# Designs tried in a protein design chat: VH-VL binders against o60147. Part 53

Target 1, 175 residues: o60147
Amino acid sequence: MLEKNKYLYIFRHIQTNQVLLSQGNVLKKTALFQLPYPLQKPVAPNGMRPAKLRKDHWVPLLKVEFPNESMFQSVFMQLLNYRKYRSVQPLTSDLLKLPIPVRRRKIMRQEVPNTIADLADILNKEKFPENSVRLQLSDKSDSEYADWPPSVQIDSEEIKLSRGFREKTTVDEAR
Key: E = the ipSAE of ESMFold2; O = the ipSAE of OpenDDE; V2 = 0.75 times the mean of E and O plus 0.25 times the DockQ between their complexes.

## First folded at step 3 (VH-VL)

Design k14 (framework fv_patecibart)
Fold by ESMFold2-Fast, scan of step 3:
Structure k14 (fold): chain C 175 residues (1-175), chain A 122 residues (1-122), chain B 107 residues (1-107)
Amino acid sequence: as target 1 above (175 residues)
Amino acid sequence: QVTLKESGPTLVKPTQTLTLTCTFSGFSLSTYGVGVAWIRQPPGKALEWLAHIDWDDDKRYYPALKNRLTITKDTSKNQVVLTMTNMDPVDTATYYCARIRYYDSSGYFDYWGQGTLVTVSS
Amino acid sequence: EIVLTQSPDFQSVTPKEKVTITCRASQSIGSYIHWYQQKPDQYPKLLIKYASQSFSGVPSRFSGSGSGTDFTLTINSLEAEDAATYYCQQYDKLPLTFGQGTKVEIK
């Protein structure tokens, strides 16, 4: 198989709304290194242990099917670059007025709409063929975080998870 | 396609209250990360932000005009209404409504209405 | 409130020349600056967001740069249709403020 991965999966944390990008329908523990804020407290006084991946705390946000692996890789790398750019920007003065726990909560809550907007911005700049990119969203209303190009077809089919994930009732999320 | 359009009186007498309605289509003001703002521009002068209302009914007003301004939304009608009391000739301006799109703790105005000129004169 | 000062107030430019407009903030605002184009008797249109990101449909001759207090909007090769007043706007904190505008005319 020359085209091994044409699918981008994006997951969100059910409590924090932090976002993880994945090259498949399984979240690997190494994906947690994408997070600016650790999910777990350090074990040793001078060190941090890697955050534990609790698959039941992550739900699929969206799945994107690309025409080929090259397009997938391009979009995936650009999404990582958008996230890196945001991580090095200074916080707004309005955010700096807030206590640290409130500030972090607001920043984390923005990751879902920011990531969806990033994806749309990338796809609007790429000249993919009409209806060539298939976007599946766990909550179709999340498509409203951005304006989408003609290359994107939005699909309401259920996102299939690996057998390692539990089926869960739709999680109500304060947005 | 996103569109916004302002409506209301074009002539207002000093001391009267101005009521302007913004009617929009192509988006819902219940969607996270969007709001509708009112911005005015006196003839030949710069843009001035007045107020906005967000998807969660959070309202913000220009501090110096706060006591004169009220912004409300009707999500079912796709309308946002601004009222401004005690109008004065210096309030003569073109009034715009615009969609505010939030991203990374900031916001920008991505689509604007055509604007409506309001003249305040006796 | 944050004051945005644009320079120059006005410039008259021959077609195909490079145009540079600056916007200076009274305090550091990161990259939370956006640029709008307003043609005569028309409503403003979003051109650049977050200092350097082009809005959909904006010609590639427009670009933005800068961070902190100093920001620049560049038009690499001026076209006749670019005659307009350009405004910077910040959303680092409320109240939202605009620069005074820079008017660009064709010679």
Scores: ipSAE 0.599, ipTM 0.818, lowest interface PAE 1.9, mean pLDDT 85

Design k15 (framework fv_patecibart)
Fold by ESMFold2-Fast, scan of step 3:
Structure k15 (fold): chain C 175 residues (1-175), chain A 122 residues (1-122), chain B 107 residues (1-107)
Amino acid sequence: as target 1 above (175 residues)
Amino acid sequence: QVTLKESGPTLVKPTQTLTLTCTFSGFSLSTYGVGVAWIRQPPGKALEWLAHIDWDDDKRYYPALKNRLTITKDTSKNQVVLTMTNMDPVDTATYYCARIRYYDSSGYFDYWGQGTLVTVSS
Amino acid sequence: EIVLTQSPDFQSVTPKEKVTITCRASQSIGSYIHWYQQKPDQYPKLLIKYASQSFSGVPSRFSGSGSGTDFTLTINSLEAEDAATYYCQQYSSLPLTFGQGTKVEIK
């Protein structure tokens, strides 16, 4: 039985701007598998697994409150699908002309505006009731990455995290 | 509300220089992922991209017209200016400015100005 | 430069019928195609971005699909207000290019 949940949290990495989706205000190390580029060099035999989760390196980007769990689940799954769809696209000529390290930094930097645009697109498509979805942004100017439907209320209130979230958490490297 | 409006002369003589100004409101050209483009449409013909300038002052020009085009921005005035030299009757067109928005390193035009018809004749 | 070829150039359609407009790119462009509607004597308006994402305020009867070189804009039930010229546009590579346009008229 899954827990009742109406809240979507999105976090961004303070150095890379990569984003993680979470059902709550707690990040699990398995969320790192959402990332196309690992944050740390893996030491596992397979070489491709994320090594560590440092919660002090992640800050809340936004929080969304939905009227019910089914709306939350629908939007959450669609966001994952948007990210997967983007990951299989060929590189544009503007990216191809860049050296690989610069190219990867640019791609990672785009994840914040891309994810916010994805969220707005999904909410525009779903046609939820007016003012039924509450969006809280850590930086209100990030709302400018998209056009929002009448269903969305944008609030500037501080995003409250679970007790101890920002306390450093270091876990063993993946093996 | 996002708005863009073109201004400039409606009649230009052959060989003269055309200067068009796009004045916009409802957004800042300092915002990541946003730019302003100039697109023209000769009467009864297709849309043709000319140039655009992005939030980071990166400028792009249609290659065949690059030697005739200059695009600049004034972020404090919310204006983008296009200059096109050596005008010819074939340059007669409705000129639009439009906001370019980037997503996944590709750009699309989400809001357009009303357009201004520029006629080039002697 | 990447050439976009639209088909058909012109279509006259009875109200409520389905309209399909195709855009073919001269080389693969992934999903980096966007669609615009231009009504007579008006400026173009964005309909679909990134091959299949509807722009805000666009009626649900409009949809986009495709990837690589072949793309389709579909109007599932044509309304009188849909009489317009439709353009595809790519930004997979510069220069940025548009198709030649498809004019849709109501019978």
Scores: ipSAE 0.717, ipTM 0.845, lowest interface PAE 1.1, mean pLDDT 86
Fold by OpenDDE, second read of step 4:
Structure k15 (fold): chain C 175 residues (1-175), chain A 122 residues (1-122), chain B 107 residues (1-107)
Amino acid sequence: as target 1 above (175 residues)
Amino acid sequence: QVTLKESGPTLVKPTQTLTLTCTFSGFSLSTYGVGVAWIRQPPGKALEWLAHIDWDDDKRYYPALKNRLTITKDTSKNQVVLTMTNMDPVDTATYYCARIRYYDSSGYFDYWGQGTLVTVSS
Amino acid sequence: EIVLTQSPDFQSVTPKEKVTITCRASQSIGSYIHWYQQKPDQYPKLLIKYASQSFSGVPSRFSGSGSGTDFTLTINSLEAEDAATYYCQQYSSLPLTFGQGTKVEIK
């Protein structure tokens, strides 16, 4: 039985650089649940969880293609766990020395590279078959954020997604 | 493949300035979350962090040695240079350069050079 | 500075036995602790990052645990090749600091 390929899309907010994971090439409102609850009804660019999904505020970061559902699910869940793990970690003294607004901005700016690093770390640990995972980045330079295992094939082409929306290609990806 | 290599004099006289160069490949110091650190280890002793520089040209020094240390980078050459003034026999150690990876505002050293033994002697 | 104190300083262990190394921080550092292995006449190698995350290529017999001030590196079944000095390192605050090291020898 030939298993269908699965796709992981990662989006970043254009202002806050917050990151959302998506099982499809179109962001769903439920993706916002990945963001922390606001304490005092803050919305982007203040960070936290906006009340509504503005798809036009999110741009693609990368696309990962997996050969099967099992691999996809494993990586997806681990990414969420990594994020959760970070969220409960104490802040470093360096961060604590910064004014709160500056601190928040700095933390948010790290979400993109942290997510990429997480992905690489997870894939390194999983030890998938060589070239079994296809990685496509919106910016090729982002691949330098991490060391990628042999299981990852980095696509020479950058992803062509519109803000928060699916690719403009004729290929409709199966979910 | 990430590689780092230390280069410089292996013998320094007291009061002289040590200049070490770390030449690396497989990564760029323009990449977010990446830095290069210097760590030394006296013979038979523990590791001691000296300084590091990151992609944003932020420099950090061990406080007790801050006035003696200068770290710089040349991103285009993939080199990081450490200078240490007023060398003393107590500074005899193997000097390592290592890549520091920043993650969640913390960092670890994932790749190291082989180290270079620097002896301070008259 | 944050002082990391490892225990023990030295231990001689028979192959296949479990090895436990502890690292205590003078202050709470969350999970911002990392472990390194250094064999004689070699450079240190990263084993565990952030208390419990194994670095790429590290054998499964190595594991880390702990949070706050008390951390543990465990080798479930010691191999001959595991003879080395192990260091914990923190980057919760500057300056970066290392433990004094734990030397593991094979009986």
Scores: ipSAE 0.007, ipTM 0.579, lowest interface PAE 9.9, mean pLDDT 87

Design k16 (framework fv_patecibart; at its last look DockQ between E and O 0.51; V2 from the best seeds 0.60)
Fold by OpenDDE, look of step 5:
Structure k16 (fold): chain C 175 residues (1-175), chain A 122 residues (1-122), chain B 107 residues (1-107)
Amino acid sequence: as target 1 above (175 residues)
Amino acid sequence: QVTLKESGPTLVKPTQTLTLTCTFSGFSLSRYGVGVAWIRQPPGKALEWLAHIDWDDDKRYYPALKNRLTITKDTSKNQVVLTMTNMDPVDTATYYCARIRYYDSSGYFDYWGQGTLVTVSS
Amino acid sequence: EIVLTQSPDFQSVTPKEKVTITCRASQSIGSYIHWYQQKPDQYPKLLIKYASQSFSGVPSRFSGSGSGTDFTLTINSLEAEDAATYYCQQYDSLPLTFGQGTKVEIK
């Protein structure tokens, strides 16, 4: 039994750099609904929602530990709202001048830094207690995509990745 | 911590070529979502965007000065270089380099160098 | 190119008063406008991004609003340290452009 926890995991697709949010280190099929495009035959590299969740194609981008589940839920919902907001915003005139395939690639490549920036912005606004939020990154350099508030303590240790799979936990080992 | 610093000659003669180097730390141009821009400001006047380069080596120039400007990056050295040919006294200005943070479909200048005053005079 | 016109060019204000600076774009740019503060003999600093989002470390007295063509930077209660020139800047289309600036002085 996976315990409901106060952990936010953000996963990125190893090819498309699309981002999925997860409570806990196990992606659920329903996570695919976070992607803005409908289920179609074209695969994720074309900016479409894949028909199937291939867990082996998603790796942890970062892990956030909140003081409690309530704070987690608040931030989680806000992250979804930020993403939704971006999805409906008009594109810049500059971007609209680009061919559709190029445009799509650029947009998809921004999903990781955008999500990290969103997280930092949300945390800055929430003004949680100092060092009350623990952030661990798969790549420590990803922290440079945002300015973090004092509430965030960045772990010096990076998330260990196993061939594109989620972080292994003691719960996983017990299975 | 993100820092940027401009370096190069502070005095240039007319018709000569200006070469400025932006050395930065706290980020890398090997990562997507960032770029470096050059912006100048004549004394007592407004800011003017000149050029920028992003992580994907996409180069953009101010159209009116495009034929005079060249921007390059050396990711391994964390440097961006701007060259401007055929300098004129009207090009006298403080030249800034700044980091571009890309977000959504746009970007903003979140960190700036101190700037370097370049005077064009015979 | 997109022309950004600020108003006013200059404003002398008593401390604790409200300051309003307007930036008008020659065409619609959505929310892709940013505000910068430049104090004398200093480099510009980012204040507001995307019309209304405060940058890290910016005091709460600064706020931005607007969309489309008309944008506003507001200082709710002017402090002495806020004496500076303020610029709006658009990143909707190339070339990137700035407003002409608004100089705010303290009476």
Scores: ipSAE 0.601, ipTM 0.857, lowest interface PAE 0.9, mean pLDDT 91
Fold by ESMFold2-Fast, scan of step 3:
Structure k16 (fold): chain C 175 residues (1-175), chain A 122 residues (1-122), chain B 107 residues (1-107)
Amino acid sequence: as target 1 above (175 residues)
Amino acid sequence: QVTLKESGPTLVKPTQTLTLTCTFSGFSLSRYGVGVAWIRQPPGKALEWLAHIDWDDDKRYYPALKNRLTITKDTSKNQVVLTMTNMDPVDTATYYCARIRYYDSSGYFDYWGQGTLVTVSS
Amino acid sequence: EIVLTQSPDFQSVTPKEKVTITCRASQSIGSYIHWYQQKPDQYPKLLIKYASQSFSGVPSRFSGSGSGTDFTLTINSLEAEDAATYYCQQYDSLPLTFGQGTKVEIK
């Protein structure tokens, strides 16, 4: 029998800290449409971004397990909405005082903390059952970017994922 | 559980230096995206931001008071210290420390200390 | 510096009525406005961040709206526990500033 999708994977770029959301552990080229062009606001949402997905440039940030597909879909859509809202807002006056390369680097560096804060904010607003959402991070200290509700259980074990989007298994470790 | 608490003298004479300590728990001031701020409120008046210090030791001061203010942190002790020189009766206020949380290049204060009233007697 | 002007300064309201508090910025600040509640003899508490996002644990009767220069905090149905002074705060640019406050009392 086929099972419903209950997992959300979030990836980060190894140099820029830009973030991509994915349904399951496969990052598709269409995920690039999540990226705005970082040098200009306003710009077309789907116009100015990398043409090619370099899988070796992206590593897992975190994995979220939901009790059911309905909760997964709700949270996933809300995360996309938070990112869209942020991408179309005017820049702060303090950011506008910065040279474009400095401004771009600062904005990109914020994506990991912003995305983690978005996830926590959504989960704090939803009234999910206690310990029903399992959060597993590549670096557990990244959980400190937010305050988590009782519905969230943070795994003590960090993600054992290769940079090629493959989970490390007992078999791989025995080699 | 995030907590912050102010400590220091409750009475200061004009021209003296005020030193206030904020002791916090439940977070680290070495993590990206957080800072600790000092905000005061004279009796019956509005809130006034004085200074803050961020995870990366970036220090910001209210311009009109900058020459009187010094903010420092001790990450290992979970403390932030504010020093204000040449106190005047007009500086009588409740002094708060609060955690500043950064998101999308702006900041807000999500947790506050209970406040400490400092009276500057003539 | 950016000046935030709140209106009204004071409002006495019958329980269960709608309360609207306005905050006007001296220049455009996008959505970089946050709202706090301060009850008598207590420290301020965050209510709304980024103009419209409720902070965790805040009752649903509180909502925020606006962008640019004009912002509103709405209490849809006033409860006795809502008697407090409300402050807006901006961090579009330094120095960080607060509005003068709006005192809400139950009639």
Scores: ipSAE 0.671, ipTM 0.850, lowest interface PAE 1.4, mean pLDDT 85
Fold by ESMFold2, look of step 5:
Structure k16 (fold): chain C 175 residues (1-175), chain A 122 residues (1-122), chain B 107 residues (1-107)
Amino acid sequence: as target 1 above (175 residues)
Amino acid sequence: QVTLKESGPTLVKPTQTLTLTCTFSGFSLSRYGVGVAWIRQPPGKALEWLAHIDWDDDKRYYPALKNRLTITKDTSKNQVVLTMTNMDPVDTATYYCARIRYYDSSGYFDYWGQGTLVTVSS
Amino acid sequence: EIVLTQSPDFQSVTPKEKVTITCRASQSIGSYIHWYQQKPDQYPKLLIKYASQSFSGVPSRFSGSGSGTDFTLTINSLEAEDAATYYCQQYDSLPLTFGQGTKVEIK
């Protein structure tokens, strides 16, 4: 039995700013395979794959609702391909000239902007119907990392949840 | 939509200082991801990058011209200003401002102004 | 400073034929190269970013390839409106540099 999924969930690591893409509102351990394989000895948080998934370290970055599962699957696969393309590029010569602590900080600060830019680039090329894609961010200023097509409706409400993308139940809200 | 427009004098005498203003809309320099650059093109010749400034007020200049160039921004007015001292006839060119989009530690010029021809002549 | 050398400087091409323009970098620059089209009396327009990624709104007949030091821009079926000068540009290292340009005319 397969559930129809039209939602893309994106998580950010609270310390490293690494990004994980998810088909579900809770991360699975296999999501870690999206990150580069560790060197001889893994160096987290600087962009290397952690040994285990610590769910308390991953917070919502954004959520996207597509019109249907087919569109979701297309965009999800393209995002993975954009990430793979970036991962095989050498670092720029200017970046390599920087002291290692400065270099690591710059690399860490780019993970979120790069992912958001990838999403926008895909959506600008796919020609989805106007207002057919709903985008919700944990920090609305993150929308400034890209230019969005008319197909994207940016939700005025930010994601407030501290543990993934689930909203509180009506019982919790009544308290 | 993203637009940029250059303004300033079109005729300058040798030794004078050139001041060019880039006025843009459809984006802001208050947040990560973009900058504004000045690129010139002498008649019939290739494009030459001169300087750029980013959201974080990081300023970069072509090394050979660094002592002649100053780039500044006014984020509230959506303006970037270039000054170039001691103009010479060899500096005759079309001057463009362009948005630089940063991505993966690199950048490209995704939107350009129409350019303004600056002639340096006595 | 990274020097970008384009080839050829000039190319006269029959409509509907394939155009190939090369850009060679003086050192390895990964895929940190971008291509621009400048039609007569116009400002430059971005075509290809990061060696092979088309910019939004660019016709599918334009494609880019390469990595390291050797890069190619291809127009697989030349249209009359493609008569222009084409430039490559790197941002692997400051200062930002452009190739000298390749002028493409309709034969």
Scores: ipSAE 0.661, ipTM 0.840, lowest interface PAE 1.4, mean pLDDT 87
OpenDDE, second read of step 4: ipSAE 0.507; ipTM 0.826
ESMFold2 (binder alone), look of step 5: mean pLDDT 93; pTM 0.953

